# VH-VL binders against Adventurous-gliding motility protein Z (aglZ): the designs that were tried, part 29

Target 1, 119 residues: Adventurous-gliding motility protein Z (aglZ), of Myxococcus xanthus (q1d823r4to122)
Amino acid sequence: RVLIVESEHDFALSMATVLKGAGYQTALAETAADAQRELEKRRPDLVVLRAELKDQSGFVLCGNIKKGKWGQNLKVLLLSSESGVDGLAQHRQTPQAADGYLAIPFEMGELAALSHGIV
Short names: E, the ipSAE of ESMFold2; O, the ipSAE of OpenDDE; V2, 0.75 times the mean of E and O plus 0.25 times the DockQ between their complexes.

## First folded at step 21 (VH-VL; framework fv_trastuzumab)

Design tn5 (from tm3 with heavy chain R103K, light chain Y50W; at its last look DockQ between E and O 0.82; V2 from the best seeds 0.00; counts 0 for: pae E 3.4 > 2)
Fold by ESMFold2, look of step 21:
Structure tn5 (fold): chain C 119 residues (1-119), chain A 123 residues (1-123), chain B 107 residues (1-107)
Amino acid sequence: as target 1 above (119 residues)
Amino acid sequence: EVQLVESGGGLVQPGGSLRLSCAASGFTFSRYYIHWVRQAPGKGLEWVARIWPSREWTRYADSVKGRFTISADTSKNTAYLQMNSLRAEDTAVYYCARVSYPKNYFPGYFDYWGQGTLVTVSS
Amino acid sequence: DIQMTQSPSSLSASVGDRVTITCRASQDIYDYLHWYQQKPGKAPKLLIYWASSLQSGVPSRFSGSRSGTDFTLTISSLQPEDFATYYCQQSYSTPYTFGQGTKVEIK
């Protein structure tokens, strides 16, 4: 099961299509608030999380996940556009680091491969 | 006006080196992947390498790994392909190309190409 | 590596003919397939991106479609300027790969 947290609908759907084709069940959330509601309902195996969310930074949500708010060992793949890529490098050096990182733009084959390696 | 201009092609002996340049204008150079694609005489297209100039994130085709190095100088809006240990099979027209990013999506199609520069590797 | 098998390698056609070129991927690449036209001595030119989206300035007689891992480029009524070599290219993963090309010649 993968929860995809991304506010750009076409991009979220494209990622969901690829991950479904790779054998994952997917759920979508457009905001950090929606993601938190989904996490409270059912815990996924992996959260594919956009850093640039309008209502809350994905870095903050990642930190809450890695602190264990919804259980220990919940896996996070953190995505960021060019405007946030230096933030990805800095975030990886923190105790709240995600399990994987991708800079946008990326090939969808990378998404599939990293998701498989994390899970 | 997006423009890509290759230079640096020529005749070189096997084992030699050559540096290609791709001068870019008309777009924010640091925000686009720049690729090299080559075409041997009478043959099809072969992808060679790519770089994200501001990050120097690179990928290479297996046929050139360890021999070719792609680089960029964002202050000059120029990408480079350093070609070492050249072989006869490297003979080709070398194109540089930009990838279009509709909606800041994934890399993958070449909307602007340079005119190409011919590299001939022959003794 | 993802192999792109393009067929036919060449074809002969007359002005006004409907032309179909096929490209098959060795694995699922979704819609990450693009089509290019190349005339002798010139750089390739983008025709179709994302399997079916028409590039600006490309005539509407060009179209693309996908069925699974099979992709087609169709020219509904061939014009004199359409005699060229056509390539497909996948961008699902690196290394990016091209089909072998289809040369469209005058019958």
Scores: ipSAE 0.386, ipTM 0.799, lowest interface PAE 3.4, mean pLDDT 88
Fold by OpenDDE, look of step 21:
Structure tn5 (fold): chain C 119 residues (1-119), chain A 123 residues (1-123), chain B 107 residues (1-107)
Amino acid sequence: as target 1 above (119 residues)
Amino acid sequence: EVQLVESGGGLVQPGGSLRLSCAASGFTFSRYYIHWVRQAPGKGLEWVARIWPSREWTRYADSVKGRFTISADTSKNTAYLQMNSLRAEDTAVYYCARVSYPKNYFPGYFDYWGQGTLVTVSS
Amino acid sequence: DIQMTQSPSSLSASVGDRVTITCRASQDIYDYLHWYQQKPGKAPKLLIYWASSLQSGVPSRFSGSRSGTDFTLTISSLQPEDFATYYCQQSYSTPYTFGQGTKVEIK
């Protein structure tokens, strides 16, 4: 199972389509709050997490996930726009680093391949 | 009006080097992927390389890795293709092309092409 | 790498004919498939994007469709200016790959 945390609905759907095609079950969350609710309902294997969220930094949410009850067992793929690329580089140096990183824009095939390599 | 203009093509011996230029205008150069695509005489289209000018994110076809370098100068709205260790099979018309990306999420299609510049590698 | 198998390599047709060109991807590329037209001595021109969307300025006689990994470019009624070479191209992953091309010639 993959949880996609992305506020841009069309983008989230595009990613979901590709991940479903790769054999994953997907759930969508538009905000960090939604993501946290979803995590409590059903634990995913992978969280595809946008850094730029409306209510909370995806970087912070990733850290909370990694420090949470699931620990390092819950995989995280962080996505960021070009403006946040430096943030990705910094985040990967932390103890709560994600398991993968992608800069937007990216080819959907890269999302599928990276997700497959993580889970 | 979006426009791409290639230059720098010519005749070169095997093992030689050549640098192509792609001058762009009519759009925000730094915010689009710029690609090089080549076409050998009488043959089909082959993707060569791409760059995101503002960050210099690059990708290459395996056929040119280690020999070709794509770069960009955002101050000049120009992309370059430095070709080293040229081979006969590198002979082709080289096009630069812009790739659109819907809503800035993922790359799309080649919506604008240059006229191409001919590179001939021959002894 | 994703292979795009395009067919036929060439065909002969008359003005007014219905022309169909096919491109098959080696794996699922969803709608990340585009069609181009190229005339001798000219750069390729975008015709169809995302499998079935018609580029602005392209005549409505051109259309694209998808069935799984099979993509089809259709010219409903061939016009004199349509004699050219056509290419499909996938943007699902790098390296980007093109079909081998289809030359549409006058019968």
Scores: ipSAE 0.913, ipTM 0.956, lowest interface PAE 0.4, mean pLDDT 95
ESMFold2 (binder alone), look of step 21: mean pLDDT 91; pTM 0.934

Design tn6 (from tm3 with heavy chain S100T; at its last look DockQ between E and O 0.79; V2 from the best seeds 0.00; counts 0 for: pae E 2.1 > 2)
Fold by ESMFold2, look of step 21:
Structure tn6 (fold): chain C 119 residues (1-119), chain A 123 residues (1-123), chain B 107 residues (1-107)
Amino acid sequence: as target 1 above (119 residues)
Amino acid sequence: EVQLVESGGGLVQPGGSLRLSCAASGFTFSRYYIHWVRQAPGKGLEWVARIWPSREWTRYADSVKGRFTISADTSKNTAYLQMNSLRAEDTAVYYCARVTYPRNYFPGYFDYWGQGTLVTVSS
Amino acid sequence: DIQMTQSPSSLSASVGDRVTITCRASQDIYDYLHWYQQKPGKAPKLLIYYASSLQSGVPSRFSGSRSGTDFTLTISSLQPEDFATYYCQQSYSTPYTFGQGTKVEIK
């Protein structure tokens, strides 16, 4: 089960298509608030999380996940565009580090492989 | 309006070195993957390497890994392919090409190609 | 590595013929397959991206389709300028790989 948190709808659908083809069930959220509602509704195995969200930084949401707000050992793959990639490097060095990181743009095969390795 | 111009090809002996250049214009160079693709005479296309110029994120084909180095100088809008330890099987026309990067899509197809530059490795 | 098996390696056709070229991927690559045309002494030219999307400026007689890991380029009515070599290319993962090419010749 994968929760995809990404405000660009067509990009989120593209990721969902590849992950569904790899055997995952997927749910989508376009905002941090929508993601929190999905997390309260049903706990995923992996959250694929965009750092640049419209309502709250994905780094903050990752921090809340890693502090255990929705349970221990919930996996996070953080994504960011080039404009936020330095934030990924900094975040990796914190106690709230995600389980994996990808800079946009990436090949979809890389998303599938990294998601498999995390779960 | 988009242009890619390769240069630096020529005749070289096995074991030699050569540096290819790809001069880019008509687009924001630092915002696209630049690739090298080669074609041996009378043969098909083979992907060689790619770079994201602003961050120098690189990938290589196994056939060239350890021998070729892709790099970029964003101040000159130019990518380079340093080719060391050249072999006869490296003989090809070398193209540089741009991967389209629409904001909401992943890169993957070559929408603009240079004219190619011929590298001949023979003794 | 993902192998792209392209067929046929060559074909002969007349102006006006319907031409079909196929590529098979060695694994699922979804829609991350693209088609190129190359004329002698020229760089390749993009025709179709993401399996079925027609590149700007490419005539509508060109089309692409996918069924699972099988991909097809179709030229509905061959024109004199269409005699060339055609390549498929996958971009699902690096290394990017091409089919070996299909040479379309005049019969």
Scores: ipSAE 0.531, ipTM 0.845, lowest interface PAE 2.1, mean pLDDT 89
Fold by OpenDDE, look of step 21:
Structure tn6 (fold): chain C 119 residues (1-119), chain A 123 residues (1-123), chain B 107 residues (1-107)
Amino acid sequence: as target 1 above (119 residues)
Amino acid sequence: EVQLVESGGGLVQPGGSLRLSCAASGFTFSRYYIHWVRQAPGKGLEWVARIWPSREWTRYADSVKGRFTISADTSKNTAYLQMNSLRAEDTAVYYCARVTYPRNYFPGYFDYWGQGTLVTVSS
Amino acid sequence: DIQMTQSPSSLSASVGDRVTITCRASQDIYDYLHWYQQKPGKAPKLLIYYASSLQSGVPSRFSGSRSGTDFTLTISSLQPEDFATYYCQQSYSTPYTFGQGTKVEIK
């Protein structure tokens, strides 16, 4: 099970299509708040998390996830646009680092491959 | 008008080096992937490398990895392909091309190509 | 790497003929497949993007379709200016890969 946290609806759907094709069940969240609600309802194996969210930084959300009750058992793939790539590099150095990172734009095949490597 | 112009091609001996240039105009250079694609005489198209100019994110085909280096100068709207340790099989017309991402931030298709520059590796 | 198997390698046709070129991907690439036309001494020209979208300025006699990992480029009625070599290309993952090409020659 994969939770996709992304505010761009069409982007989220495109990722969902590829992940479903790879054999994953997917759920979508548009905001960090939505993501937190979804996490409480159905624990995923992987969270594909956009750093740039409307209501909260995905970096912060990732940290909260890693420090939370799920701990390191919940995998996180953090996505960020070009403007956020420095944040990705810094986040990698924290104890709450994600399990994978992708810079936008990326090929869908890379998303699929990285997801397989993490989960 | 979007335009890509390659230069730097020529004749070089095996083991030699050559640097190609791709001058871009008519669009925001730093906001697109620039690719090199080559075509050996009478053969098909082969992807070589790509770069995101503003961050210098690069990818290479295995056939050129370790020998070729793609780079960009955003101040000049120019991409480069440094080719070292050239081999006969590197002989080709080298095209630079722009890849758009009209769909959800994903790299798309080659919508604009240069006219190519010929590289001949021969003793 | 993803292999794109294009067929046929060449074909002969007459003006007015319906021409079909096929490209098969070695794995699911969804609709991340594009078609190009190349004439001798010229750079490739984009015809179809994302399997079925017609590039602006390209005649409507060109069309693309997808069925699973099989992609087809169709020229409904071949015109004199359509004699050229055609290539498919996937952008699902790097390295980007092209089909071997299909040369459309005059019969």
Scores: ipSAE 0.884, ipTM 0.949, lowest interface PAE 0.5, mean pLDDT 95
ESMFold2 (binder alone), look of step 21: mean pLDDT 91; pTM 0.932

## First folded at step 22 (VH-VL; framework fv_trastuzumab)

Design to1 (from tm3 with heavy chain R55K; at its last look DockQ between E and O 0.76; V2 from the best seeds 0.00; counts 0 for: pae E 2.7 > 2)
Fold by OpenDDE, look of step 22:
Structure to1 (fold): chain C 119 residues (1-119), chain A 123 residues (1-123), chain B 107 residues (1-107)
Amino acid sequence: as target 1 above (119 residues)
Amino acid sequence: EVQLVESGGGLVQPGGSLRLSCAASGFTFSRYYIHWVRQAPGKGLEWVARIWPSKEWTRYADSVKGRFTISADTSKNTAYLQMNSLRAEDTAVYYCARVSYPRNYFPGYFDYWGQGTLVTVSS
Amino acid sequence: DIQMTQSPSSLSASVGDRVTITCRASQDIYDYLHWYQQKPGKAPKLLIYYASSLQSGVPSRFSGSRSGTDFTLTISSLQPEDFATYYCQQSYSTPYTFGQGTKVEIK
């Protein structure tokens, strides 16, 4: 199961299509709050998480997830359009690092491949 | 009007170097991927490299990695392809092209191309 | 890398003919397939994007379709200006790859 946390609906759907094609079941959340609610209802194997969310930084949410009850067992793929490759690389060095990173815009094949490598 | 204009092509000996330029106009240069695509005489199209000018994100085809460097100067709306250690098989018309991506989610298609510039590598 | 196998390499047709060009991807690339037209001495021109979307300014006689990993470019009624080489291209993953091209010649 993959939870996609993304405020851009069409983008989320595009990602969901590719992930479903890769054999994953997908759920969508538009905000960090939605994501948190979803996580409480159904634990995913992977959270595809946009860094730029409306209500909370995806980086912060990632940290909360990693510090949460699931710890490192819940995988996170962090997407960002603003942090750049270097910014993401820096975040990777933190204790609350995601399990993967993608800079937007990216090829969908890379999403599929990276997701598959994580879970 | 969106325009891309390549320049810098010419004749060069094997092992030589050449720098191509792609002058862009008519759009926000920093918000698009700029690609180089080449076409050997009488052959098909081959992707070479791309850059996101404002972020300097780059990717290369394996055939040119370590030899070619793509760069951009956003102040000049110009992308470059520095080609070193040129080989005969690098002979081609080199096109720069803009990649359009709807809603800025993922890269898409080459919606605008330059006229191309010929690079001939020969002894 | 994703291979795009384009067929045929060339075909001869007459004005008014229905022309079909096929491109097969080595893996599922969903709709991330685009079609270009190239005339001698000119840069490629975008015709179809994302398998079936017609680029602005392109005549409606051009169309694209997808069936799994098979993609088809169709010219419903070939016009004199359509004699050219056509290429498919995938943008599902880097490196971007092109089909080998199909030269549409006058019969």
Scores: ipSAE 0.870, ipTM 0.941, lowest interface PAE 0.5, mean pLDDT 94
Fold by ESMFold2, look of step 22:
Structure to1 (fold): chain C 119 residues (1-119), chain A 123 residues (1-123), chain B 107 residues (1-107)
Amino acid sequence: as target 1 above (119 residues)
Amino acid sequence: EVQLVESGGGLVQPGGSLRLSCAASGFTFSRYYIHWVRQAPGKGLEWVARIWPSKEWTRYADSVKGRFTISADTSKNTAYLQMNSLRAEDTAVYYCARVSYPRNYFPGYFDYWGQGTLVTVSS
Amino acid sequence: DIQMTQSPSSLSASVGDRVTITCRASQDIYDYLHWYQQKPGKAPKLLIYYASSLQSGVPSRFSGSRSGTDFTLTISSLQPEDFATYYCQQSYSTPYTFGQGTKVEIK
């Protein structure tokens, strides 16, 4: 089960299509608030999380997930276009680090492979 | 107008080195992947390497990994391919190309190519 | 690595003919398949992106389609300027890979 948190609808659907083809069930959330409602409803195996959300930074949501707000060992794959590799590398060194990182743009095969390796 | 211009090709002996340049203009260089693609004489196209210039995030084909290094200088809008330990099978026209930002936020296709620069590795 | 099997390797055709070129991917690549035309001594030129989208400035006689892992480039009525080599290329994952090419010759 994968929860995809991304406000760009076409991008979110493209990721969902590839992950469904790889055998995952997917759910979508366009905002951090919608993601939190989904997390309270059902615990996913993986959260694919955009850092640049409209209502809250995805880094903040990742931190709350890793502090155990919705349970221990919830996996996060962080995506970012604005933080770049340097911003992602900095976050990876914090106690709130995600389980994986992808800089946008990336190939969809990379999303599939990294999601499989995390789960 | 988007332009890519390769330079630095030439004749070199096996085991030698060359540095290729790809000078870019007409677009925001730091916001696109730059790729090298090569074509041996009379043969098809082979992807070699890519770089995201501002982040220096790189990927290489297995055939060149450890021997070739892709780099970029964003202040000069130029990508480079440092080729070491050259072999006869590296003989090719080397193109640099820009990948378009697809509607799905993924690099997907080469929308602009340079004219190519010939590298010949021969004794 | 994803292998792209392109066929035929060459064909002869007359002006006005309908020409069909195929590529098969070794795994699912969705629509991340592109077609290029290359004339002798020139760099490749993009024709079709994402399997079926026509690049701006490319004549409408060119079209692309997908059925699963099989992709087709069609030229509905071949013109003198269409004699060239055609390549498919996948961008689903690195390394990006090309078909071996299809040389379209005048009959």
Scores: ipSAE 0.463, ipTM 0.822, lowest interface PAE 2.7, mean pLDDT 88
ESMFold2 (binder alone), look of step 22: mean pLDDT 91; pTM 0.930

Design to2 (from tm3 with heavy chain R55S; at its last look DockQ between E and O 0.74; V2 from the best seeds 0.00; counts 0 for: pae E 2.8 > 2)
Fold by ESMFold2, look of step 22:
Structure to2 (fold): chain C 119 residues (1-119), chain A 123 residues (1-123), chain B 107 residues (1-107)
Amino acid sequence: as target 1 above (119 residues)
Amino acid sequence: EVQLVESGGGLVQPGGSLRLSCAASGFTFSRYYIHWVRQAPGKGLEWVARIWPSSEWTRYADSVKGRFTISADTSKNTAYLQMNSLRAEDTAVYYCARVSYPRNYFPGYFDYWGQGTLVTVSS
Amino acid sequence: DIQMTQSPSSLSASVGDRVTITCRASQDIYDYLHWYQQKPGKAPKLLIYYASSLQSGVPSRFSGSRSGTDFTLTISSLQPEDFATYYCQQSYSTPYTFGQGTKVEIK
């Protein structure tokens, strides 16, 4: 099961299509608030999380996940267009580090491969 | 208009080195991956390498990894391919090309190509 | 690496003929497949992207389709300027890979 947190609808659907083809069930959330509601309903195996959300930074949500708010060992793959490779490398050095990172733009085959390796 | 111009091709002996340039104009250089694609005489197309110019995020084909280095200078809107330890099978026309990225995901199609520059590796 | 198997390697056709060229991916690549035309001494030119979208300035006689991992380029009525070599290319993952090409020649 993968929860995809991304406010751009067509991009979220494209990721969901690739992950469903790889054998995952997917759920979508457009905002950090919607993602939190989904996490409280049912724990996913992986959260694919956009840093640049409408209502809150995805880095903040990642931190709350990694502190154990919805259980220990919940996996996160962080995506960012604004932080770039260097900003994501910097976040990787923090105690709230995600399990994987992708800088936008990326090939969809990389999303599938990293998700498989994390889960 | 979007334009890519390669230069630096020529004749070189096996084991030698050569640097290719790709001068870009007519678009925001830092917003696109720049790729090198080559074509041996009478043969098909082979992807070589790519770079995201502002972060110098790179990928290479296995056939050139460790021998070729792609780089970029965003102040000059120019990408480079440093080619070391050249082999006869590196003989090709080398194209630089721009990849289009609609809607924050990666359908990597080459919408603009340069004219190509010929590299000949021969004794 | 994703292999693209393109067929035929060459074909001979007359002006006005309907021509089809096929490309098969070694795994699912969704719609991340593109078609190019190349004339001798020239750089490749994009015809179709994302399996079926026609590039600006490309004549409507060109079309593309997908069925699973099988992709087809169709020229509905071959014109003299269409004699060229055609390539498919996948962009699902690096290394990007091309079919070996299909040379379309005058009969």
Scores: ipSAE 0.438, ipTM 0.816, lowest interface PAE 2.8, mean pLDDT 88
Fold by OpenDDE, look of step 22:
Structure to2 (fold): chain C 119 residues (1-119), chain A 123 residues (1-123), chain B 107 residues (1-107)
Amino acid sequence: as target 1 above (119 residues)
Amino acid sequence: EVQLVESGGGLVQPGGSLRLSCAASGFTFSRYYIHWVRQAPGKGLEWVARIWPSSEWTRYADSVKGRFTISADTSKNTAYLQMNSLRAEDTAVYYCARVSYPRNYFPGYFDYWGQGTLVTVSS
Amino acid sequence: DIQMTQSPSSLSASVGDRVTITCRASQDIYDYLHWYQQKPGKAPKLLIYYASSLQSGVPSRFSGSRSGTDFTLTISSLQPEDFATYYCQQSYSTPYTFGQGTKVEIK
């Protein structure tokens, strides 16, 4: 199961399509708050998490997830457009780093590949 | 009008170096992927490298990795391809092309191409 | 890497003919497939993007379709200016890869 946290609906749907094609079940959340609600309902295997969310930084949410009850057992793939390659690289060095990173825009094949590698 | 203009091609000996330029105009340079695609004489198209100019976010084909470097100067709206350790098989017309992504998040197709610049590697 | 197998490598046709070019991906690339036209001494020109979307300014006689990993470029009625080489290209993953090309020649 993959939870996609992304405010851009069409983008989320496109990712969901590819992930479903790869054999995953997908759920969508538009905000960090929505994501947290979803996480409480059903634990996913992977959270595909946009760094740029409307209500909270995805970086912060990632940290909260990693510090949360699931710890490192809940995998996170962090997506970012604004932070760029350097920003993602820096976050990777933190204790609450995601399990994977993708810079936007990216090829869908990379999303699929990374998801498979993480989960 | 979107335009891409390549320059810098020429004759070079094996092991030599050459730097190609791609001057872009008519669009926000920093918001698009710029790619290099080459075509050997009488052959098909081969993807070479790409860059996101604002972040120097780059990728390369395996055939050129470690030898070629793609870069960009946003102040000049110009992308470059530094080609080192050139080989005969690098002989080709080199095109720079802009990648459009109407879906906002997924690059992929080349909607604008330069006229190309010929690189000939020969002893 | 994703291989794009394009066929035929060449074909001869007459003005007014229906022309079909196919491209098969080595794996599922969804609709991340694009078609280009190239004339001698010129850069490629985008025709179709995302399998079936017609690029602005391209005549409606050009169309693209997808069936699984099989993609088809169709010219409903070949015109004199359509004699060229055509390429498919996938953007599902890097490295981007092209088909081998199809040269459409005058019969």
Scores: ipSAE 0.777, ipTM 0.922, lowest interface PAE 0.5, mean pLDDT 94
ESMFold2 (binder alone), look of step 22: mean pLDDT 91; pTM 0.934

